# Designs tried in a protein design chat: miniprotein binders against Putative pumilio homolog 16 (APUM16). Part 11

Target 1, 332 residues: Putative pumilio homolog 16 (APUM16), of Arabidopsis thaliana (Mouse-ear cress) (q9fie9)
Amino acid sequence: MANNNSFSMSTMFNTIQEILNEEPLTVPSPPSRGGYSLFHIRKAEMDIQRIFNFMTGSEDLKDDISVLDTGTLMWMASLMTSDCDYFMVITTNKNGSKTLQKLMGMSDDMDVFFFEAIMRLFIHVMTDKYASYVTIQGMRVFQQDKRELMYDQILRYACFLAGDQYGCIALNEIITDLDDPYYRDQLLDIVANNALLLSNDAYGNFVVQHVLKLRDSRCTRNIADKLCGYCVELSFKKYGSYIVERLLEAGDVPMATVVLDLLACKTEMLIRLARSEYGNFVVCKALELTNEILTADLFYGLVNRLMPYRHLLHRSPRSKIATILDSMSVPN

## First folded at step 3 (miniprotein)

Design x12 (from h4x with K63E E70F D77L R96Y E100L H103W R110E)
Fold by ESMFold2-Fast, scan of step 3:
Structure x12 (fold): chain B 332 residues (1-332), chain A 111 residues (1-111)
Amino acid sequence: as target 1 above (332 residues)
Amino acid sequence: SPETILKRAQELIDKARELMEEARKLLHQGDTDKALELLREAYDLLERAWELAKELGDPDLIEEAARLIFEVLRLLLEAAKLLKETGNPDLAQKLYDIALELWKMAEQLEE
């Protein structure tokens, strides 16, 4: 680490010991979506509709809102954030989320209410399909001091969010939007450092795939380095194979990392991979991408390993590898 | 002295492997608390083994100790996921943060 680390190994183990000996939580978890009563849902829908009707008559709700006085705007912000349960009912509602997004960024005094509500319920907001966009909007329109505090929370919870069905989508939006090099680089480093864990996760794999699509050479190389030695194992798995294919497409260095893993494994395992449901696409892509003058050694390395078993590859559901190998047997 | 260092490093690695295998079984059974205690002990033993391997200057032993340290960290992350799935998201988050910080420290060992 470039900066001084305040943590020691002893401190980390003391914290693990604290978790193992932790007393029952003094405060219950914030209410989940399943904890909201029908009364709260109906009240929120009625209040959302009332707010909408008060401002309606325009396709652009922001234009309608802009004619309201500061007192009315502050009242609306206070109403929507008055109770954590109520705020969650509003933010998890499609229309409520959209209405809140239109109100955000209009005044710093009003934004304080929304910011404080989001920060109290950060994980719950970030792991909901509609509420997550409220947080994303705050990161776009709030003043720099609030945005940086929200970025700190994203860094803190990045891996948790990556493992969530909606959190991974929100995290990918934030990664795309994040222009601040400090926070962007830190977030990309967190993804890269956890690439093996995330690549094997039902949702985290989408974050790794998204980061690879950014074509950030430093991050892509760090991901390749972390997955080195695991490319064969990942290639047998549906989502792992997608990540390995993206590494093959990401440039010469990540491609070489993948191909060298293929060449380092036992022949028996390489043939099993080439015949497998997902791994056949990885081996095929490795052959296609290495079939160039600068990567000829890697290409012929793969061909020489696969060629003795071409008869088994012809008998596989995917014969594209066999077709490539057969083309090498025709004299010029 | 080098022969004594080698023997001590191997004993630490062997004990760590035994603890890790027991922790893996406990995680599979859902006994997360007991698994975490064993993984903490295994990490301590492996860090000590890695220091001895560096003193000896044996590249194979250094690599083996580092590899096992990363395996312990992967098991800690698996424990965090299990805590999240069993309705303890706050404990899972704390453990996840700790595992990530230990992972960053362990990366320094490999380089």
Scores: ipSAE 0.000, ipTM 0.348, lowest interface PAE 12.1, mean pLDDT 77

Design x13 (from h4x with K63L E70Y D77W R96E H103L E107F)
Fold by ESMFold2-Fast, scan of step 3:
Structure x13 (fold): chain B 332 residues (1-332), chain A 111 residues (1-111)
Amino acid sequence: as target 1 above (332 residues)
Amino acid sequence: SPETILKRAQELIDKARELMEEARKLLHQGDTDKALELLREAYDLLERAWELAKELGDPDLILEAARLIYEVLRLLWEAAKLLKETGNPDLAQKLEDIAEELLKMAFQLRE
């Protein structure tokens, strides 16, 4: 029972069903922290409103953060993180996020409050346009022990974040900034291992594209391996074609993976690809990059399959493929 | 036969997509309870489709089922956010915790 292997998806959905059958709370449960008097509760509410006003206010007033004493900073940090909803309202506000980022790194004692709040709300923070920058800032300014725990959370949720509208942007920034080779390599491995799913995802394709731009040879080869057999399908799609073109440009092994997929597909499919809106760029790139002495076999393999249909390719708008094929004909 | 398995898996996927589209509309309208019922049904269909896809050994079908499972989990997360906004944070937190564990397990199953 304590082993995840004995816990099924059906059991989890039975839990969702139980929740749906549970009577909703009509009054929010008060936080378990605090035997505060009514006076202290009212005072805290007023202070929270003052913090919201300060944090979300104009840029001009935020330069004053540097003159705040340690006691005031600790009080602000404690109050902002006292409730998950308060923290989220501040972090998801554009000005609040920016102000919070300025407070981070000023004191290790204060950073404990921000770190704990970020860890409790990790997915919520990472999937928000403005709040995600708070987590990124923490990874830049917190002490190493906290940064490593945050990296562990990124590894845990990397695929989910890659598929999210804002999470994918934040994940790409983290991948770029991450200088720890262990965590960097683990993140790159997760992206590569999931390259097929991500390349076909509305947001995940941007993560694959970003990783390929890093020009990490091991990761690029792993991505090519995972996309082997799917390069033709991807090449018909706008962002999929961009990924395939990047693989063609990434070195001999990724290029060969793409070209071998082109050579393995049915001739009818290859001609459809060469005439398609996005696939024509892939086929053209493959011809251009293989038209070298070391890859002549791949080049002539493509030419031999496309040449019988050059008359159809001439009818394709703005295609360089027909021009390349014509250059192989005797000029008379 | 393989053709029968493929047809059944595709029917389950198509039905799940219909339920998910209806759930998205309900979430937009604030009808979180009805949306959650449809998302639960969609997940059950996709879990079955994923099992059939694995039996068939069709990587494209396995990938399609897995992608839709992740989409259901994202919609469950969105439903939890709406529950928080409508004054039921305890129920929302329970649903978020379940969605996180389902995401973790769905990720491990794909590996």
Scores: ipSAE 0.000, ipTM 0.368, lowest interface PAE 12.1, mean pLDDT 78

Design x14 (from h4x with Q10E D14L R17W E21F R24E E71Y R74L E78D)
Fold by ESMFold2-Fast, scan of step 3:
Order: C-alpha cells, then structure tokens, then sequence
Structure x14 (fold): chain B 332 residues (1-332), chain A 111 residues (1-111)
C-alpha cells in the first residue's frame, strides 16, 4: 500500500519535541531554597494555590480583574510565570486560559512576563487545546517587537505545528489573523512547499484545506504545482479528495493540473477512482467544471475515457458521473 | 549502545530536515547559492545518519531510522525538482540517488 509506506509526520514531530525537552531552559527565578526562609517558601505555596483558584474559577472574573491595582496585577503575573509547570497548569485549564487572555494587553510591563513564559514554552503552549489561545492572544495584543519574535517561531515550527492535533487548529487561526504580508506570504510558502507531506498527514491536511479556502491565487497555484502527479493518489483518500476538489474549484490553472493528472493515469485506475467512495466526487466535479467553463478538450477527454464503462458507473456508487454521461447524445 | 546510535541518527536527520526546509524557502525566494550550500550540508548529514543506522545492525532500529529518513526524502524530491529548474541538475541527481538507496534498504528490511 502506497498510502501508509512511511511513518506519520506526527511521529517525526514527537521526536523533535523529545529532543527539545532534553535541552531544558534554566529558570533564573525563583532563587534556590537558600535564598528564602521557610516562612517565605510556605507563603509562596499558599499564594500559588490562591492564584490558581482565582484563575481557574468558573465565575465571571471581568469585574474582579478590572478592580485590581497595578501592583497586584504585576505580582500575579510574576508569580504565575515564575514556574513553567505552574504556568502550563493554568494555561491548559479552560477557565485559566480565558482569564489569562483577559489579563494580556492590560500593561506592557505585565506582558513581558507572559511573553517570556510563552516563548520559553512555545511548542508546549501551541500544541495544547486551551493554551494555544494564549499565544494567539499575545499575537493580537503584544507590542510589535514581541509579535515579530512570535511570528519567527511560527515560521520555524510551522510544519511541526501543522502535524499536531491542536497545533494545526492554532496555526490555521494564525494564518487567518495574519495581516503582515511578509510573514503571511512566508507562512503560505511554507505550507505550499510542504503540500504533499501535509496533504498525506492526519492533521496537516486540515492546514492545506484551510489555506486553499483563503483563495490566495499565488499560494493555490504553488500548491497545485506541488501536488501535480499526485492528484489521483490523493483522490482515493477522504481528506485528500477534499483538497483535490478545492483545486478543481480554484481557477483554470489548478483545475487543469488536476484534470491532466486524471487523463494521464491508466484507464483501469480512472474507472476505479470514479467508482471509489471519495474519488467519484472528484471525477464528477472535474466533469461538471470542465463542461461549465467550456474547457472542451478536458471535458471530452474525460468523457471519452469514461463512456465505454458507463454501465459499471451506473451500479455503484450513486454518483452524478453516470447521469452526466447519460445526458450526452451518444448512440449505445 | 544501539539506542544512543539511533538517537544520534535521528538528530542528524532532524538537522538535515531543518536545513532542507530552509533551503527550499531560499530557492523559492531566488537565493539559489545559499540554498545549494544548505542542501549540500543536509546531504552530508543524511549520509552520516545512514552510515550510523547501518552500524546498528538491529533490523527494527534500522527500519525506524529509515522511516524517519523517508519523510525527508519527500522534501528532497521537491528540492531536486527546484534544482533542475534553476540549472543545478548534478546536485538534484545526487539527492535522488541517496533517496533511491534509502528506499531500497528500507524495503529490504521490511518484515
């Protein structure tokens, strides 16, 4: 089976994460036990528990946050970010993530603590369901210099994030929100350059689909170029077929790339595709669009290949292919 | 130890992946000379990783190392296409040759 001859991209991403975890970053604060009395250690533990309860509470904390003075907010931000595990426990909690997002952007001085914690834990934050929203919020509210450093990290780890179950969702939101043409074009180029790998990945295919929905002509053509020769193989797969259908809908050049792949394959393969669970939708759409746009050579190329097997296409699946063929005035 | 050798092979493959990913971006941006330098470095790292994997002698560990390399090979095929289009067919052929050798050995070790 050609479809599962390599390990998943997610497995490679897990290996990268393991290597990164073997290089722990030294935390400059809090200081060693020798730097604190037993009284101060116990007080810090109590304060940590109180902040945790405040941050993760199910109550609407908007009014409580707005009443807090600057000194209290700075103290909270400093304490929350003093330990990586503690910060992750708060950010991976649904209410904690929401509360943290409300605190971000309130003060540039406070944002320094959140930015440094996010950057230190970037991959861990970006690959968590709730913590990833904290990073997205930072990209919306932090000062430009901090946002640019965060975009640099996104560019560096784009393929890793695309292959993660939550990272792909966060990456798609960042792609949508990204208004800087330089970073946007770089990120789109990364997706297009890796379109074949991502289209075959359990999560990366969602990134390719999302980018195609943006209707960026240059990126769509680059994706079509990278998938040229692979459109038939992709069309047998559930999510691969969705990508190929989007290319068919994306304009004359991407459509031609897909249809020429269909015409280049052997007749047995084309008929098998037309009768397959997902490929029948691709072949049907190729016929409908080539007929509608009046691309006669491509339309009749497909019709001439499929017509001798019309009787097989009528049996299963229930596709419009047989109906389209029947609508043509051809003697039996 | 076999696990230590596998870990080193995986690290070399990941570094090669990062270099090739950067080189592919540079090729699309028209910075061909820098891209070629990075691709040559990535090629050397893959050769080193492959030699370490062969030294393991453990079929399962060699198979896992080969599988990791196979993912990089998809990027190598894309980079080779770009190199041909930018007038560097000799390096493109070398990348394809290592890809073919890796595919053959992975196939021989399957079972």
Amino acid sequence: as target 1 above (332 residues)
Amino acid sequence: SPETILKRAEELILKAWELMFEAEKLLHQGDTDKALELLREAYDLLERAWELAKELGDPDLIKEAARLIEYVLLLLDDAAKLLKETGNPDLAQKLRDIAEELHKMAEQLRE
Scores: ipSAE 0.000, ipTM 0.094, lowest interface PAE 21.1, mean pLDDT 74

Design x15 (from h4x with K7E Q10F D14Y R17L E21W R24D E71M)
Fold by ESMFold2-Fast, scan of step 3:
Structure x15 (fold): chain B 332 residues (1-332), chain A 111 residues (1-111)
Amino acid sequence: as target 1 above (332 residues)
Amino acid sequence: SPETILERAFELIYKALELMWEADKLLHQGDTDKALELLREAYDLLERAWELAKELGDPDLIKEAARLIEMVLRLLDEAAKLLKETGNPDLAQKLRDIAEELHKMAEQLRE
């Protein structure tokens, strides 16, 4: 829509200056957690809201920015990135994050300041709900040399990010977007090599699940290989059971890996698993999928092991296992 | 476009996951009221994502939505047990009501 505001380039420049300290750009120390005063936080929130309102009130902001000279753009970017605390307040604010995302990619000279600030605060930015999207945007719009340096940091910190509540979301977005075979394969290899640890993690399990969803045959087989022998142990655990269920769905080879682990364990362990809070879902899915894809040997192997204990399995209130067994006519 | 609708559905799914993780943390910290609020928000997002998934008929998206619904159901069970132990039966019943709605959604997706 048309810009109906009385905003000028001068007004935009002054607004950004008012948000940020006029201190010269230095290499700032990383901010301490909780080191921001309430006054500074509220001032930054109000100032960010002004910039956000200016940008959303002016759909022509891109045009306005594109006509600014290089010195003005660099000065604006410098102010936004001169203080780690201000940059973090801006990036961790929902509207501030959106504002930065819109400014990124408009000028290579401006992007160098955003890139440097992101690199100094990489872990802090990547593990925040809103700030992580600023880094993702940089990976989409920055020049190739900067993107490659950012991908190198992702590879370096991949396991740490996978274990973080917001970092794992950002990592999954990056994995989805990553078309470069070199960086994609390296990132997938890191996930696969750490699959056992990640599968047991509250957040890392979502990264393993996301990677399995990609249906990359090499990576899926590597994950199955790393989890082979551990599928029963994982299935007793909340997060591990999610991964084992995903492996069952990931194709014939991963499915067989899981089912063979189930068939290799002692009968007492298998029945305990089938009656457990999380393991019952794994056993149920194994039965359903082996029946569905007509792997008769694996299906009947499971049925024959579980059938003598059908009475005990009926006592599990949320299990479909007993119902599946009751529907089967098993030869003697 | 179908591509844009698909992207929108995945955004809703990831947002719901984020809310579920925060709810799980709050439950373990004893902040059951705030956790319930976030679980309700996650439910609303999953319902919208489920409607988009059904409209598109994308098997992978349907599977992802069903998987997340099952994860929410497991979280609600844990929350109900915790509330029963802390003597909040009314709140436990509200969580069971949400769980019943999600069971219905998961059953429809399987059909």
Scores: ipSAE 0.000, ipTM 0.243, lowest interface PAE 15.7, mean pLDDT 72

Design x16 (from h4x with R8E K15W E18L E22D E41F D44L R48Y)
Fold by ESMFold2-Fast, scan of step 3:
Formats: C-alpha cells, sequence, structure tokens
Structure x16 (fold): chain B 332 residues (1-332), chain A 111 residues (1-111)
C-alpha cells in the first residue's frame, strides 16, 4: 500500500533542505546497527530551523547569539542534545554543526550539555567531516577539566583517528592547536611510536607528514628512530618519500639516520632508488644536504656509491643527481 | 573494481571541495595557518583522486580533479597576498614549505 504522506513528506524534506541553504542532509553511520530513521532526520531539521530562527529571525539579519538570554540558550542546548541519535544528525549537518559551534563557549552550564553529548559518541563525532569541528571547538572553548577529558579520549583513539579519512584531518588540527605541553608531548609520542604503521597507511601518512612540519626536534628524532631501517622502502613510495625528505631536512641526527639507511642498502637497490620516480628526490636531497652542511663522510659515501653508475643516472633528463655528480668530475 | 575506484575518486573530490570551502572561510576570518593546512590536504586528496581517475581512464573526472587543483593554487595565491599585508614570517615559511611540497608532487607525476 502506498504511503499517502510520501509526497507531502518528500516536498517538506526538500523545502527544509532549501531553507538550510540547500545543504544535503547525510545520514551518519551508527556504531552497531542501521542508519538513523527518517523521523530523527526530520526532527533534527525542524529543530535546526527553530534554533536558526531564534538567532537570525526569518530575515537577512546579523547572526549574533551573544544577545540571547540565558534561558533561550539553555533551551537551545537542551534541545540539540536531547538524544544521542538526534545530536549526531544535527552535528553531521553543515548548518547544524555551525550553529552548535556558535553556542559553545557561551555558558559553562550550557557547555555541560554539549560536552556530555560529544563524549557519548566521541569516535563517531571525530570521524565525521562536520561533527569533528564541533569537538575541535569544544577543545578551544570549554573549561580545562572538560578539555582534559577530551584530550584523554584523543590519546586513547589517536591511531584509529589517524587511519580514518575524516579523523586524520581533525587530529592534525588538534595537534596544531594543542599548546598544553603534557598532552601535546603524549600525542606526539603516540604518533612517533606508531610512525612506521602510520607512514604506510592511506590516511595516517598525512598525520606523520603534519607532525614533521611542526619541526619539534624531540618528536622528529623519535620518528627517525622508528623509521630507521625502513627509509629505503618508504622512499620508493610517493608519500613515504615525502616523509623521508622531511627527515633529511630536520637536522643532523634525522638526516644521518636516513643517509645511513641509504649507505646500508645494496648498491643495486641504491641505484634503483636513485632512478625511481619518488626515490630520486630523496637521494638528490641527501646529496645536497650532506654537501651543504659539510658532512664529508656521508656526502662522499653517497658520491662513491653513485659515481660508477653516473651514465645510468643521466638517462633520466630530470635527475638532479646526475648534475651533482657531473659537478664533482669537473674541477672548478 | 572500476565501480569502487570511481566511488573512491568521487568521495576524495567531494571531500577536497569541502576542505576548500572551509579554507576560504578561514582565510576570510584571518586564520591563515588553518587555511594553509586544509589547502595542503585538499591538494593531496585531489592528487590521489587524479591518480585514481587516470587508472579508471575517466576524462571528465581527470578534468574535474585538475580544475580543483588550479582552484587550490588560486587560494594559495590569496593566502600569499594576505601574508604580504600581515607580515608574518612563520606563515611565509609555512607557505614556502607547502609550495615546495606541491611542486615536488607535480614533478613526481611526470610521465
Amino acid sequence: as target 1 above (332 residues)
Amino acid sequence: SPETILKEAQELIDWARLLMEDARKLLHQGDTDKALELLRFAYLLLEYAWELAKELGDPDLIKEAARLIEEVLRLLDEAAKLLKETGNPDLAQKLRDIAEELHKMAEQLRE
């Protein structure tokens, strides 16, 4: 039997999407059962529309929630956090996420509602493209006691988040924002301790690359230590080669770790690496940096291994390696 | 399968579009540091989508990924202009690092 409300429900759904700036509502994946019901989605859209009307009215007005009274703000917070499934529908919606972010930090009493809702489904909030910004906002504006509990969850799930397509971007933003030395150092230690696993992961490699760009000397040295013995293998891979090049640029000790891996491999592997589409940049950078900082043993170690095969390296017209070697054979 | 590759490439393109929108917002708000990180990530996602599109042999998808890569570069130019007005040396170094990384990626994609 046909549902006699299907047409009116469909047009209402499309109208609500249009009112919400034509934002398509995506149903988040629940942790252990099917998706959210259509009822929850529609209820969330209605409540988002009501909240939006309180902020802007139904007119083109400035959206300033700071002028709202405490009772209205508490009502909004309670409404948005009334149910975990409902909260997820709101926070995974682009406009719902933005609205929630504006309400956060306005009142400590109100923040309790948001904090408790986030903590109930922490991983699911952190692995959604819009909901993750709600959690990041909480880490910026909540009181220290709540932020520390959120940091504890980040530490607990760091590797899982690093391996998720949306979790990795959120984790990178948290790493950048985190100025508490204890939690920052613990998070950086977790990334470093898992550097080999993450460097070989489709999303985790972005977290390792991001951490290396922070130029934290302790963390960079720890990453170099964990990748020691694997630098040649990583250098054949597109994103792995970027990680190895950042280690070369990170100071004498990380550079030595990479170069010693190059010198420890068989000559056939070193030449293959120097001629490879990704590894040639690693070998070139190793030569340039060891020459620049005058680490003669490492520089000449590489030159002596590559020079007998100079003619093979010339077969790649874009290879800077051949150019460097040529400069060594023409005294000037 | 070709269907799985198509879905993955399209998801990466859609994700990159959202990161670029967020980056535009952050640039407008003066949060250039966050914008640069999102733009770098968007470029990485688009480059991966471009590789998948090439593997699939889909000319429309290849063209769309390339078009979005050009948009990322335009947003980086906008960030550079904001940096010139602000005079922040740490942001200048971050922009140079990103530009070098993107240039290296482009060189590694040679046929």
Scores: ipSAE 0.006, ipTM 0.174, lowest interface PAE 11.0, mean pLDDT 74

Design y01 (from h4y with Q10L R17F R24L E64Y R67E E71L R74E E78M)
Fold by ESMFold2-Fast, scan of step 3:
Structure y01 (fold): chain B 332 residues (1-332), chain A 108 residues (1-108)
Amino acid sequence: as target 1 above (332 residues)
Amino acid sequence: SPETILKRALELIDKAFELMEEALKLLHQGDTDKALELLREAYDLLERAWELAKELGDPDLIKYALELIELVAELLDMALKLRGNPDLAQKLRDIAEELHKMAEQLRE
């Protein structure tokens, strides 16, 4: 077999993006069903085109949705959900997504069509910039039985969604909205259990950061536990350093986890971190917080390891650490 | 044991590749609905493999499993957009073959 000299996961993902960009969504065709005359097929084609134009037209022309009768709403819902490709063309369109969100919650009977279509296309809907808001709206306005089934799907795909460009945004909205303790705790547990992987991911790091902002004590401690041993490595990285700084700010236990990692690493690594572009902020914050909240053993542990290199730290453009060492009453 | 966990994780990954290959054949034949069903099954297997990777505590394997999960989800999205296009289906088959090579290399 021929070797692929340029093979990597990045190359494969770039190829996938290229393929997706080459195939634009077309105007939806009518659903295929047997036993239809040519006249019925033509009528369905015209109706599909009318619905598409209505759904994707300008927002001001749709203000009268509330005056549509139940029969018209049911007809529209049935037709637009009859074909997966057609539903996706509408939901991935900015105006179509907004119009669909307005139709949702108006009738329980109509919502059945939207719910079933969303569930059939769950991954596709959740990973699109506009379609994901349709699913979020469903979780806000559908009956509880449907919302619970949607929550189950979120739990099932949580890790994938966290790693997706648009899925991570939608997941963060859902995490913010989700007040049910069972589903909320399960979702937070999935994020925490995957904190190391997500913190190193291009999109997953935003989910970890978002969860830490919620100040959920149990989840934050679980995240700290999963990142234990990796705090130094993460602190050299832009987004990893943000996560570590949030752990430092999150309370005594997460702070101790970070500081103990700093104290456990080799001196040369600690000094390199203190002088690095992102790591200097982590070391600085660790010093400030351990001093402020009277964790004297951790504060002086850091000071004692950094102090012999104070002159080297002063020669760095990032000299705030050196300034802290100089300004505080520190033993040799 | 760690050896048993690793073996089971790699078996799930291998089975997921088989399902992806079958799904790509179905896409080539125009059977998009059945292809989507098989890709969902592949996704489930990879999630299970990722849980085993976390139990093993190998960060590289955990990251690798997540990258495969993301790729299967991309294939799911692609299945609807390609609508049985033979040329694009061939590209997806080539990608699936590369994924299998990654799994074989990791299993060394």
Scores: ipSAE 0.000, ipTM 0.181, lowest interface PAE 17.1, mean pLDDT 75

Design y02 (from h4y with Q10Y D14L R17W R24E E71L R74D E78F)
Fold by ESMFold2-Fast, scan of step 3:
Structure y02 (fold): chain B 332 residues (1-332), chain A 108 residues (1-108)
Amino acid sequence: as target 1 above (332 residues)
Amino acid sequence: SPETILKRAYELILKAWELMEEAEKLLHQGDTDKALELLREAYDLLERAWELAKELGDPDLIKEALRLIELVADLLDFALKLRGNPDLAQKLRDIAEELHKMAEQLRE
C-alpha cells in the first residue's frame, strides 16, 4: 500500500488511462446464457424511447416494477447499459435514478450490467446529484464480490470525491454504511491523511466533520495529528472552528493537540481569536474542558495569556471567556 | 482543422504547466501576489484549451478534460492558501506532470 497522500494523483492518472483505453476498470463475469436468450426474444417489442419514458416517468413505479418478468428486466438492463451517454441520461434524471435503484438487487444476472456500467463511468456517476445514489445502492445490494471492487474504486477516488459537491455527500453515506474493517479503516485513513486540505475545502470539510461524528478514536487522533499546527488558522473559519471544537471534545489527546496550538501562537493572535466570530467558541471550550478535566498546566497557560486582556474580552458578544476569567478571583 | 486545434490546445496546456511551475517557485519564495497572477493566467489558458477540446468534439474526452481542469484549478487555489505545507507543493508538481501528460496525449 502506498502513501494515502498520493491517492488523488493516482486517481487523475487512472482517469486519463480510462479515457484512453475506453475499458471498464473491473470486468465482471458475463451474464447467464438464459438472460441473453430472453433479451433476444423481447428486444423487438420495446424500443429505447419506451425504456426512457418508463425509467423517467412517475415516482409511483415501485409497484409496476415488481410485476415485470425476468426477460423484460434483463432486456431493459442490457439496453440501458449498452451506451454510456444513454446510461448517464437515465442515471442523472431524478426519476431515472430512483427507478434504477429499485431494479438493482432484483437479479444477480441483471446486476452484472449495472455494475459494469457504473464501473466504466465511476467518476461521472459519483459526482452527479442523482446518479451517485445509483452507485450507493449498488454497494448496498450487489453481491459481496462486486461491492468489494466498488470499495476499491472508492478508496482510489476518495480524496477527489470529498472535494466534489455531490461526491462528498455520497462519500459520507458510504462511510456510514461501510462495515468491512479493511475498507472502512483504509477510507478513514485517507480522510485523516488529507484532513488539512479537506478541512479548508468548500465540500471536504463536511467529510472531516462527518468522520469526527463517528467518534472513531484512532481516526480522530490521526486527524488531530494532521491538523497540529493549524488549529488556530482553522478556528477563525466557520467550518474549521466546528472541526476544532469537535477535536476538543474528542478526548484528552485531541484536546491537548488543540490547546497546545493555542498556547504556541502569539498573544496578539490568541486575543484576536478569542474575540473573533467563530474562534471565541473554540477558546471558551478549551478553557471549559481543560478546567473540567483538571489539566491544570493547560488551563493556567490559557488563563495567564488571556487575563491581561479581560476587559477587551468583556466587549465580545456571546462569549463566556470573560466570565470564566472573572471566576478565578484574580485582580483586574 | 482538427490537427491545428489539437496543436493549439497542446501549446496552451504546456504554457499553463510552465506558469504553474513558476508559481510554485514564487510560493516557496513567499511572493504570493505574483504566484496568484501566474495561477490566474494558467487557469485562463486551461479554459482556452478546454474550449478547443470542445471544438474537437469527443464528448467523453471533453467531459474528463473539463473535470481535470476544474480539479487542477481547485487544487492550485487550495495550495496557494496552504502554501506553507510541503505536501501541497508535491501535489502542485504532480498536477503539472499530469497536465503535461495530457498535453502529450492530445498531441498524439
Scores: ipSAE 0.000, ipTM 0.122, lowest interface PAE 21.2, mean pLDDT 72

Design y03 (from h4y with Q10M D14F R17L R24Y E64W E71L R74E)
Fold by ESMFold2-Fast, scan of step 3:
Structure y03 (fold): chain B 332 residues (1-332), chain A 108 residues (1-108)
Amino acid sequence: as target 1 above (332 residues)
Amino acid sequence: SPETILKRAMELIFKALELMEEAYKLLHQGDTDKALELLREAYDLLERAWELAKELGDPDLIKWALRLIELVAELLDEALKLRGNPDLAQKLRDIAEELHKMAEQLRE
């Protein structure tokens, strides 16, 4: 009878998964949902049409923005942010995004309109190819009080953004730009706390890799702790192997975590890893990085386990492992 | 209030994420039954969050909740395979496909 609960719940999950994995039914994106009909109604308004044409135009008229008077700039900002769907039509357009980025930071009064519009549509802006750059620009040029509210929003949605194709790129730029230790440390903690799931995600993997490149010792150790016991499993996978290689390069403690996982696994699994498409790079890098006086015990631990299979490893294409092992067998 | 509903939805989402990470860890350790228990709890929390997100009319929260429910389904599929019952996992996928076809026919 307990099994009946599991069955009905799993059926519901799979139904939802099938719906989400289908090509988007022609349901309008958030910018046009509920507001797309309003935008079409407003196409009769010459002022809105003029602003749209100006913002999305392909000409270098964008260079003329700096000569526009304050009244014109305020009028434009007010109108383009008066409707969420209208704002999104502009920000998701390649030229519109670029033009909007040039308008931002020119006037504190004008920036209020852009800030409020971005905050109302935060996830939609952050997960769009062109609109995400508008939010990044705001975090660079807006006044500190507005930037802090935007940082709070980033903390709220960090995990979602990390898993998105465009959101992960924007999130990485934001992580690089954050100089406030409170917001930076909180964001790094969120990434580290979710490191296992993110390392297995096609996009979240970029965020983990980026954070490891920052060389933040506390965060790197937290990530190493979260991935301890999983380094062999990750090394068989394309994106997981990239993370493990970064962890090997991140310092002595993360390196030791990876190598100890390799030494803890059964010999047959270690040999399979050394011969695998992605894992051979991990094993090779582990050997190269431990071949130092201070880590000789880890190096020889790996060598001793791999050496009996040297001939088999020679048959693995693109592997330098066999070459390293050969250098240990004859001192001539 | 909308602010109270928002805070509650976010708390449910964060709790579900914690359970999902723990379930993934348990699956790797071979404790499949405990992982399944946590995934069911995560689903219940996410379903509640999704309902609250719909009540708020917040498209971002609705999108996020649905994406997390999808991830729970993926972990659940992996857990069922590890439990040594790939036939059950396949049967659940077949049922989902039939439900999807039914929904498509209703729309068309």
Scores: ipSAE 0.000, ipTM 0.266, lowest interface PAE 15.6, mean pLDDT 75

